Miniprotein binders against q9bqp7. Designs and how they scored, part 253

Target 1, 240 residues: q9bqp7
Amino acid sequence: VPQNWFPIFNPERSDKPNASDPSVPLKIPLQRNVIPSVTRVLQQTMTKQQVFLLERWKQRMILELGEDGFKEYTSNVFLQGKRFHEALESILSPQETLKERDENLLKSGYIESVQHILKDVSGVRALESAVQHETLNYIGLLDCVAEYQGKLCVIDWKTSEKPKPFIQSTFDNPLQVVAYMGAMNHDTNYSFQVQCGLIVVAYKDGSPAHPHFMDAELCSQYWTKWLLRLEEYTEKKKNQ
Below, E stands for the ipSAE of ESMFold2; O stands for the ipSAE of OpenDDE; V2 stands for 0.75 times the mean of E and O plus 0.25 times the DockQ between their complexes.

## First folded at step 26 (miniprotein)

Design Lo14 (at its last look DockQ between E and O 0.95; V2 from the best seeds 0.78)
Fold by OpenDDE base, look of step 26:
Structure Lo14 (fold): chain B 240 residues (1-240), chain A 82 residues (1-82)
Amino acid sequence: as target 1 above (240 residues)
Amino acid sequence: SKIWVYVTITAPSPEELYEIVRRIMRLAFMHGGETIYVEIEDNRALILLTLPTEEEAEKFAEEVRRLLEELGLRVTVYVERE
């Protein structure tokens, strides 16, 4: 049980989006400060077993590609992910705010992969927007807040070359999603609350993406795990 | 303290693989455990699990081995010892 318990949901906020919410998605800039990001917390609190699996993968890739080849591969993966997020932001942005859509960004296997998911996405409330949890003292940049199949969700878009048919195949991504939810639900920059999460894994070959929906119960379970990771990070920082 | 268990499996098809992975995950849950990570590549899966005790980990391991042997599938189960 976490020593510093804090709820994921804010009882002072309505579960229903306020009809007065602006039609334009929020995009709050991330401020660089001494406050740790969700990503940093998760990276520094991985278990020995998780680290082992990642290192094993890395070594195998280096053996196959060489050191320079692996660096190039990593760079390409990063670039592909960035382009994918940019394309999604363009697609999900209101038409009136659409900067000149680079048509080249829309011609990807990843975009093809998520088409069936995008059909169920509506009511976009935020895109690439910063969240801060003032009490728990962490920050993050969430990809999207929108309705998925009529439920308001924090949506996290991921790219993969390997199948991820199970939520457990997404590593710490569920923790990232609930961390963003908890921060947003208590961030004064937002007037609404989210109760669900969604991880979407897009594939390079255009095969149908896997949606991993997280209901309120599952979010609460992962929230407890997130709090434990945050506590571990805090303790490590004190000992440094 | 949690006992860590690694399971590697190979199946004839992705569909069969996914079903077997689901069954293994359910078995872990029945033993009071949790699935931490699942890696899938082609017709192979690596499953990282935690169990509450060494005894439950060994029981789980034996059940997984038996299940996969009965199916004629290749399985490796490694229980980390403290």
Scores: ipSAE 0.795, ipTM 0.930, lowest interface PAE 0.5, mean pLDDT 92
Fold by ESMFold2, look of step 26:
Structure Lo14 (fold): chain B 240 residues (1-240), chain A 82 residues (1-82)
Amino acid sequence: as target 1 above (240 residues)
Amino acid sequence: SKIWVYVTITAPSPEELYEIVRRIMRLAFMHGGETIYVEIEDNRALILLTLPTEEEAEKFAEEVRRLLEELGLRVTVYVERE
């Protein structure tokens, strides 16, 4: 149980605000701050068991590829993820955005993998947009806020070379989603709020992506875990 | 403190594997536990869980072993001591 509980939802906001032009997604720029990012908080508060599993995977890869091969592999994986996010932002942007659609950006197995999901996505409200929780003092960059099958969601896109058929296969990604959700719901740059989340895992070979929908109750459960991780991070930094 | 449990299984196919993983996660829930992480690699799975007490962890481990033995499949269940 967190020592300093804070609600994920803002009762003064609706999940469908009266925007003057909803066809122009928000893209709040990230500014360098002294407050921590969601991803930094999560990386710094991993359990011993999570660290062990990551080290086991790393050692297996190094055994197979060598140290230099592993560095090249990780660089390539990072680039693939970056290009995937750029492609999705382009696909989901109206022609009035600053980012032009590049045909070569759209040719990948990952993009093929998410096509089934994209047909259920509409009403894009934000893309690659900064969020800040002014009370809890953390920041993030969310990938997308849009409706999925009629529900407004914070959507996080993930690439993977291994199957992730269960939400438990996504490590801390559910915590990222709820942290972004809580920040957005209390960020003055946003006039609306979101009560649902979606994690979409896309595959390099084009296999159908796995969606992991998070309703409000599930989001609340993960929010409690996020608050504990944030408390752990804050206490650690106080004692450094 | 929480009791950490590691379950490794191999199934004849990915479809059968996913069904077995779901059953194991449900068994953990029935013992007051929580599934923390599931790694899928071809037809093999590693499941990391927590159980509230050593007693519940051992009961869970026994049920998992019985389930997999009834299916004719190999399983390893490791209960970590704090």
Scores: ipSAE 0.663, ipTM 0.887, lowest interface PAE 1.1, mean pLDDT 87
ESMFold2 (binder alone), look of step 26: mean pLDDT 84; pTM 0.829

Design Lo15 (at its last look DockQ between E and O 0.94; V2 from the best seeds 0.76)
Fold by ESMFold2, look of step 26:
Structure Lo15 (fold): chain B 240 residues (1-240), chain A 82 residues (1-82)
Amino acid sequence: as target 1 above (240 residues)
Amino acid sequence: SKIWVYVTITAPSPEELYEIVRRIMRLAFMHGGETIYVEIEGKRALILLTLPTEEEAEKFAEEVRRLLEELGLRVTVYVERE
């Protein structure tokens, strides 16, 4: 029940590819500007409960590893995620496969973990591509737009050391996906729209990744929650 | 205003754990609630939920405790007070 409701889908736009589209996936560059990113909006609108859970986790890790150990651990996790995204972009891009032949980048438990998912992915339309919602005034950088099991999806890739068998295990990631989707569907850099989302959680030990498919109905439900977070962000901004 | 509830569970196996988590999420739905976050670590789970009223939250909490007691499993249910 957002005060400023806006539709996630654009009825003026087809979900079919442009017949003249190139075979190379879109990669719209991220422009530095004054409008907030999806991740900043979500980070600045965390509930007290979310903050409590994150602080509890942090204190547990510091108790186990020490402050320096915790900093090293989080830095390493971030690097692993970065390498994973780089590897996936290379795998899914025809041009990247020719330029990137680093076997160590492509040989990780996380890459093994997603192999069964990648078999169901085709028709890649965008990789590491910026989206902007001019009306709602936010920006993002999505990981991938491709078909998954015949459905065109905004796909978000995640690394995890813990199992995430439920979409609720990904907390704010469904909001991130629908925010990107809504922005893309109203971004003039894109000639098509997307109605589905996918969150893919990959595991360090190579265990099969968990896909969390989001159909149009589920996306609409999370879109409402995203709009509320964006409204909350805007209100906090006014108070500063 | 929504009531926040934390449930922690330990089960003998991941498969049993996931089934119990699904049952708790279904119970929350039956009380008009929503599952917000589920953290899985080995044989342990933390479930963060909202319930529509303090009355429904306490009923839910008691039903969860009874369910886990009948299964012979450890559970902690914490209902936030506002």
Scores: ipSAE 0.663, ipTM 0.886, lowest interface PAE 1.2, mean pLDDT 88
Fold by OpenDDE base, look of step 26:
Structure Lo15 (fold): chain B 240 residues (1-240), chain A 82 residues (1-82)
Amino acid sequence: as target 1 above (240 residues)
Amino acid sequence: SKIWVYVTITAPSPEELYEIVRRIMRLAFMHGGETIYVEIEGKRALILLTLPTEEEAEKFAEEVRRLLEELGLRVTVYVERE
C-alpha cells in the first residue's frame, strides 16, 4: 500500500464534459522545471527484471545490426514515432486549425493501422497537452483526451514492429496512462475528469492496431502501482 | 517478497500462442500471481510473472510444464531463487 495515497479521480469534477467545453482541443505547453516527468519516474524505477529484459533485447539487436546499425535503428524508430504522433494530431485537430496537412505524413502503415480505432474516436478535448499533479509533484505530456466508443479517455498512441495483443505487452504504458489521468483530474487547467484509459498499438505494416481499453477499475489498480513507483523515485532522490 | 518467474513458449501458430499465453496468465492469477510482461515474436512468447511464494511458484511451474507437455509444445520455466 502506498504511504502517500492520493485518489486518481477528483470528486469535485464532473464525469461528463460540460457543454461549455471549447470546441478546440486544449494544448497546454510543457514547462521546463525541476519537477520529474512521468517517463522519468518510470525509467528510474524499473525492476531489475525489467532492466534485464530490455538489456537482453538491446544486446541481441546490437549483435544482429552492429552498434552503428542499432543506433540508426533506434533513431528511425524514434522518428517514425514522432511522425506518427504528428500525423494523428493533424487528423484529430479541428479542420479550422489544420495547418497544411502534409499528405506525406498520412501515408504510413501506422496511420492505416489505426483507421478502425479512429472511427470510434470523437469529442477530442486535448492534444499533446501538458498535465501537472501539484500535490504528488510530477508532470507529463499526454497524447490525446477524447471519447472512445462514447467514453472519455486518455488515449496513448504507440508504435510497434511486434504484436502486442495483451495490455501486459505494453510494459509500463498503463502506468503512464493512469499517471496522466490522475494529473489531469487534479490539474486546474482542466475543467473535466477522465475515468478511462486507452492504449493503442499501431503497426508499421498497416495491420489492425490493438486497442487496450482500461476501465475505471483497471485504472484504479494501475494507479496504486504508479503511486508505489512514484514513492520509490522520491526515496531514491532523497538518498542522492 | 515476490518470486519472479520466466516462461518461454513456442507454438505452431500465433493464434495458438495467444491462447496458451492466456491460459498461463490465468494459471498465474489462480496461484495469487501477476503477469508483469509479455513479449511476442512470431510463434514464440516470453512471459514475466510474479508469484507470492516459492511454493506457489513451483506449483505454477509444474502445472505449466504439464500443460505444455500434454499439448506437445516446447516450454521453459525459470523460477528466480533469492
Scores: ipSAE 0.742, ipTM 0.912, lowest interface PAE 0.5, mean pLDDT 91
ESMFold2 (binder alone), look of step 26: mean pLDDT 85; pTM 0.842

Design Lo16 (at its last look DockQ between E and O 0.96; V2 from the best seeds 0.80)
Fold by OpenDDE base, look of step 26:
Structure Lo16 (fold): chain B 240 residues (1-240), chain A 82 residues (1-82)
Amino acid sequence: as target 1 above (240 residues)
Amino acid sequence: SKIWVYVTITAPSPEELYEIVRRIMRLAFMHGGETIYVEIEGDRALILLTLPTEEEAEKFAEEVRRLLEELGLRVTVYVERE
């Protein structure tokens, strides 16, 4: 049980999007501060077993590609992910629909992969927007807040070359999503609340993406785990 | 303290692989455990699990081995011992 329990949901906010919410998605810039990011917290609090699996994968890839080849591979994966997010932001942004879309960004297997998911996405409230949890003292940059199949969600877009048919295949991504939810629900820059999460894994070959929907109950379970990771991080920093 | 368990399986098809993974995950849950990570690569899966006790980990391991042997599938179960 976390020592410093804090709720994921804010009882003072409405569970329903306010009709007065602007038609334009929010895009709050991330302020670089001494406050740790969600990603940093998760990276610094991985278990020995998680680290082992990642290192094993890394060593295998280095053996296959060589050190320089692995660096190139990593850089390419990063670039592909960035381009994918840029393309999605362009697709989901009402204002950018009016701008000349770089057609080259839309011609990817990853974009093809998520087409069936995009059909169920509507009511975009935020895109690439910063969240801050003032009480728990962490920040993050969320990909998207939108309705998925009529439910308001924090949506996290991921790229993969390997199939991830289970939510457990997404490593710490569920923790990232609930961390963003909890921060947004208590960030004064946002007037609404989210109760659901969605992880979408897009594939390079254009095969149908896997959506991993997280209901309020599952979000609450992962929220407890997130709080434990945050406490561990805080303790480690005090000892440094 | 949680007991960590690694399960590696090979199946003849992706569909069969996914079903076997689901069954293993359910079995872990029945033993009071949790699935931490699932990696799928081709016809192979790696499952990282936690169990509440060594006793439950061993029972789980035996049941997984039995299940996969009955199906004629390749399985490796490794229980991390403190």
Scores: ipSAE 0.804, ipTM 0.931, lowest interface PAE 0.5, mean pLDDT 92
Fold by ESMFold2, look of step 26:
Structure Lo16 (fold): chain B 240 residues (1-240), chain A 82 residues (1-82)
Amino acid sequence: as target 1 above (240 residues)
Amino acid sequence: SKIWVYVTITAPSPEELYEIVRRIMRLAFMHGGETIYVEIEGDRALILLTLPTEEEAEKFAEEVRRLLEELGLRVTVYVERE
């Protein structure tokens, strides 16, 4: 288990909304820092088994599409993901209207896929907002903090062309969620805390998105795994 | 030391596939293991797991093979030997 355990939840913060909270969702700017990002930590601490599975997938795709076809495929997937996140931020922002947006952002299967989830999302507190854990020394950029079915969550939006009916199908995404949660709960830019997480997997064909809700207990379990990955990262950097 | 196990299965329909995946994940848990990753592709699934010992990993592997044989379905179980 982690050598230097640190709690994910902050006992000095209230679960209840503060009347002085801003009416517009927070968007803390991401500052270029020396300290590592969540995604960097996770990429640099992948197990041999994780690397093997990713390489196996890559080789199958190259066999099917050719190297040039695979490159074009990955470029298109990246652009679709970027557009999806832009559309969601726009939809969830109280300062925007559909008339003031690129209408093409709203015409994707991914947006149709999440419609049933969005009806259960309310009380948006943060959108595309930076978090920093000053004690554990990592940063992140979370997608959204909002209530989902009455529970305040760190919400992570993902696109997928494959079904992800199990949370285990989302690879390291649960670690990203809890890392962002822990950072936010101990970041002085935020006056509230979050105890739950949500991973929403949207599908290109418009099929209903899969929500993966993470209650406080499940978040604590993944938090332990995140701390181990962060320790591994730190140890590797000390040996340079 | 943890033992890595890969299970690949094929089922006639996605609904049957998901149920079999759930059963395999429960079996792993009963042997003290943990499901790390599940990939679904059409009628196939890949399940990556860890078990606490080689003994539990081999018991798990045999139970998975028996389960799928009982259902008349094909399975491959690979236990990493390090």
Scores: ipSAE 0.688, ipTM 0.894, lowest interface PAE 1.0, mean pLDDT 87
ESMFold2 (binder alone), look of step 26: mean pLDDT 84; pTM 0.830

Design Lo17 (at its last look DockQ between E and O 0.78; V2 from the best seeds 0.73)
Fold by OpenDDE base, look of step 26:
Structure Lo17 (fold): chain B 240 residues (1-240), chain A 82 residues (1-82)
Amino acid sequence: as target 1 above (240 residues)
Amino acid sequence: SKIWVYVTIVAPSPEELYEIVRRIMRLAFMHGGETIYVEIEGNRALILLTLPTEEEAEKFAEEVRRLLEELGLRVTVYVERE
């Protein structure tokens, strides 16, 4: 049980999007501060078993590609992910629909992969927007807040070359999503609340993406785990 | 303290693999455990699990081995001992 329990949901906010919410998605810039990011917290609090699995994968890839080949591979994966997010932002942004879309960004297997998911996405409230939890003292940059199949979600878009048919295949991504939810629900820059999460894994070959929907109950379970990771991070920093 | 368990499986098809993974995950849950991570590559899966005790980990391991042997599938179960 976390020592410093804090709720994921804000009882003072409405569960329903306010009709007065602007038609334009929010895009709050991330302020670089001494406040740790969600990503940093998760990276610094991985278990020895998780680290072992990642290192094993890394060593296997180095053996296959060589050190330089692995660096190139890593850089390419990063670039592909960035381009994918840029393309999604362009697709989901009402204002950018009016701008000349770089057609080259839309011609990817990853974009093809998520087409069936995009059909169920509507009511975009935020895109690439910063969140801050003032009490728990962490920040993050969320990909998207939108309705998925009529439910308001924090949506996290991921790229993969390997199939991830289970939510457990997404490593710490569920923790990232609930961390963003909890921060947004208590960030004064946002007037609404989210109760659901969605992880979408897009594939390079254009095969149908896997959506991993997280209801309020599952979000609450992962929220407890997130709080434990945050406490561990805080303790480690005090000892440094 | 949680007991960590690694399960590696090979199935004849991805569809069969996914079903077996689901069954293993359910079995872990029945033993009071949790699935931490699932890696899938082709017809192979690696499952990282936690169990509440060594006793439950060993029972789980035996049940997984039995299940996969009955199905004629290749399985490796490794229980981390402190």
Scores: ipSAE 0.787, ipTM 0.927, lowest interface PAE 0.5, mean pLDDT 92
Fold by ESMFold2, look of step 26:
Structure Lo17 (fold): chain B 240 residues (1-240), chain A 82 residues (1-82)
Amino acid sequence: as target 1 above (240 residues)
Amino acid sequence: SKIWVYVTIVAPSPEELYEIVRRIMRLAFMHGGETIYVEIEGNRALILLTLPTEEEAEKFAEEVRRLLEELGLRVTVYVERE
């Protein structure tokens, strides 16, 4: 239990909507801030067990590919992820000018992998949008806020070459999702509350993506863990 | 303090592997533990989990041994404490 618990939802939030076309998802710009990002907090607060598992994987990959081969592998994985996110933003955006859609961007196993998930996604309210938790002082860039099977979710898209059939296979991704959710719920740029999360793991070979739905109770459990990581991060930075 | 435990599983099919993983995660939960990470690669899984005390970790390990006995010779399950 964190020493400075804070609620994930804001039931007393003032209604201060930012004007936008209701048919156009929000895209709040990420600005350079002195406050930490969600990913920075998580990277700086990994347990020694998490570090051990990641280093074990890294050394095995280097043994198989060589140092230069591993660098190239890492670069290619980054590029694939970037293209996947670009494709999803294009697919989920309003199509007011169809000539701006890159058809080659849409050809990938990852996009095929998520098709069955996208059929259940509607009511897109935000895409690639910055969030800031004004009280807890952290920032993030969320992928998507939309309804999934009728539930409004913060949705995080991931690519993977290994099966991720369990939410526990995604390391800190659930913490990322709830951190974004908490930030959005306490960000004056957003006029609504989100109570659920979704992690979607897409596969290069087009195999059906694994959705990991997070209801409000599960989000609350991960929120407590996020608060502990944020406290740990803050303590480290006071001494540095 | 928390007891960190690694469980390695080898099973002949993904359906059997995933079901065994679910059962082990359930066992950990019943003993006050938590599953931290699950890695799936081919027919193998690695589970990183925590238990709250040495006593609960011992009970968990015993129940995993009984699970292995129930599953028969086609499956390998190995438990390692940190």
Scores: ipSAE 0.635, ipTM 0.867, lowest interface PAE 1.3, mean pLDDT 86
ESMFold2 (binder alone), look of step 26: mean pLDDT 84; pTM 0.825

Design Lo18 (at its last look DockQ between E and O 0.91; V2 from the best seeds 0.78)
Fold by OpenDDE base, look of step 26:
Structure Lo18 (fold): chain B 240 residues (1-240), chain A 82 residues (1-82)
Amino acid sequence: as target 1 above (240 residues)
Amino acid sequence: SKIWVYVTIKAPSPEELYEIVRRIMRLAFMHGGETIYVEIEGNRALILLTLPTEEEAEKFAEEVRRLLEELGLRVTVYVERE
């Protein structure tokens, strides 16, 4: 049990999003401060076993591609991910705010992969927006807050070259999603609450993306795990 | 302290692989364990699990081996010893 327990959901906020669909999704800029990001917390609190698996993968890739080839591969993966997020932001943004859609960004296997998911996405409330949990003292940048199949979710978009048919194949992504949920639910910049999460894994070849829906119960379970990771991070920093 | 277990499997098809993975995950849960990570590459999977005790880890390992042997599939189960 976490020593510093804090609820994921805010009882002071109504579960019903205020009926007024904001005309424009929120985009709060991330402020550079000494507050750790969700990503930083997760990266520094990985288990030895998780680190081992990642290192093993890295070494295998270096053996196959060489060091320079691996660097290039990593850079390309990063670039593809960035372009994918930019394309999604463009798609999910209101038409009136759409800068000239770079048609080239929309012509990707990843975009094709998520088309069936996008059909079920509506009521976009936030895109690439910063969240801060003031009490627990962490920050993050969430991809999207929208309704998926009628349920308001924090949506996290991921790219993969490998199949991820199970939520457990997404590594620490569920923790990231609930961390964003908990922060948003207690961030004064937001007037609404989210109770669900969604991880969408898009594939380069255009094969159908895997949606991993997280209901309130599953979110609560991962929230407990997130709190433990945050405590571990805090303890490590005190001893540094 | 949690006991870490690695399971590597190979199946004839991705569909069969996914079903076997689901079954292994359920088995771990029945032993009070948790699936931490699943990596899939082609017809192969690596599953990282935790079990509450060494005894449960060994029972789980035996059941997984038995299950996969009955199916004529290749499996490797490694229990990390503290």
Scores: ipSAE 0.768, ipTM 0.920, lowest interface PAE 0.5, mean pLDDT 91
Fold by ESMFold2, look of step 26:
Structure Lo18 (fold): chain B 240 residues (1-240), chain A 82 residues (1-82)
Amino acid sequence: as target 1 above (240 residues)
Amino acid sequence: SKIWVYVTIKAPSPEELYEIVRRIMRLAFMHGGETIYVEIEGNRALILLTLPTEEEAEKFAEEVRRLLEELGLRVTVYVERE
């Protein structure tokens, strides 16, 4: 149990923005701050077991591809993820007609992979938008806030070359989602809140993406785990 | 503190693999444990779990080995002591 519990939801906010929903998704700019990002907190609080599994994967890849091949592979994976997020932002933006579509950007296997998910996505409220938790002092950049099957969600898009059919296959992604959610719900740049999460894992070969829906109860469970990771991070910095 | 356990399995097909993984995760829950990470690669899976005590971890490990033996499948279960 965290020493300094804080609620993930804000009772003074509704599930939807009031009155003045402009139909243009929010895109709050990310500002350079001294406070840590969600990803930094998670990276700095990895267990020895998490580190071991990542190193095991890295060594297998180096054995298969060679060191130079592995560097090329990781660079390509990063670029493909960036292109995927750019494509999704373009697809989900209501101003897509004002900006020329890049057909090559939209033809990837990852985009094919998510088509069945996108059919259920509507009401986009934010895209690539910064969030800050003033009280807990952390920041993040969320991918998307939209309705999925009628429920307003923080949506995190992921690319993968290996199957992730279980939410446990996404390891810290649920913590990222709830950390963004909690920050958004208490960020003065936002007038509404979100109580559900969605992790969508897209595949390079176009295979159907795996959605991992997180209802409010599951989000609350992961929020407790996030608070423990944040507490651990803060304690390490106090003792350094 | 919690006991870390690694389970490695191989199944004849991805559909069978996923069902076996779900069964193992349920067994861990019944022993008071939690599934931390599942890696799927082809027809093989690695499952990282925590169990509350060394006693529960060893009971879980034996039940997993018996489950896979009944299915005619190989499994490796490693219980981390430190």
Scores: ipSAE 0.692, ipTM 0.893, lowest interface PAE 1.0, mean pLDDT 88
ESMFold2 (binder alone), look of step 26: mean pLDDT 84; pTM 0.832

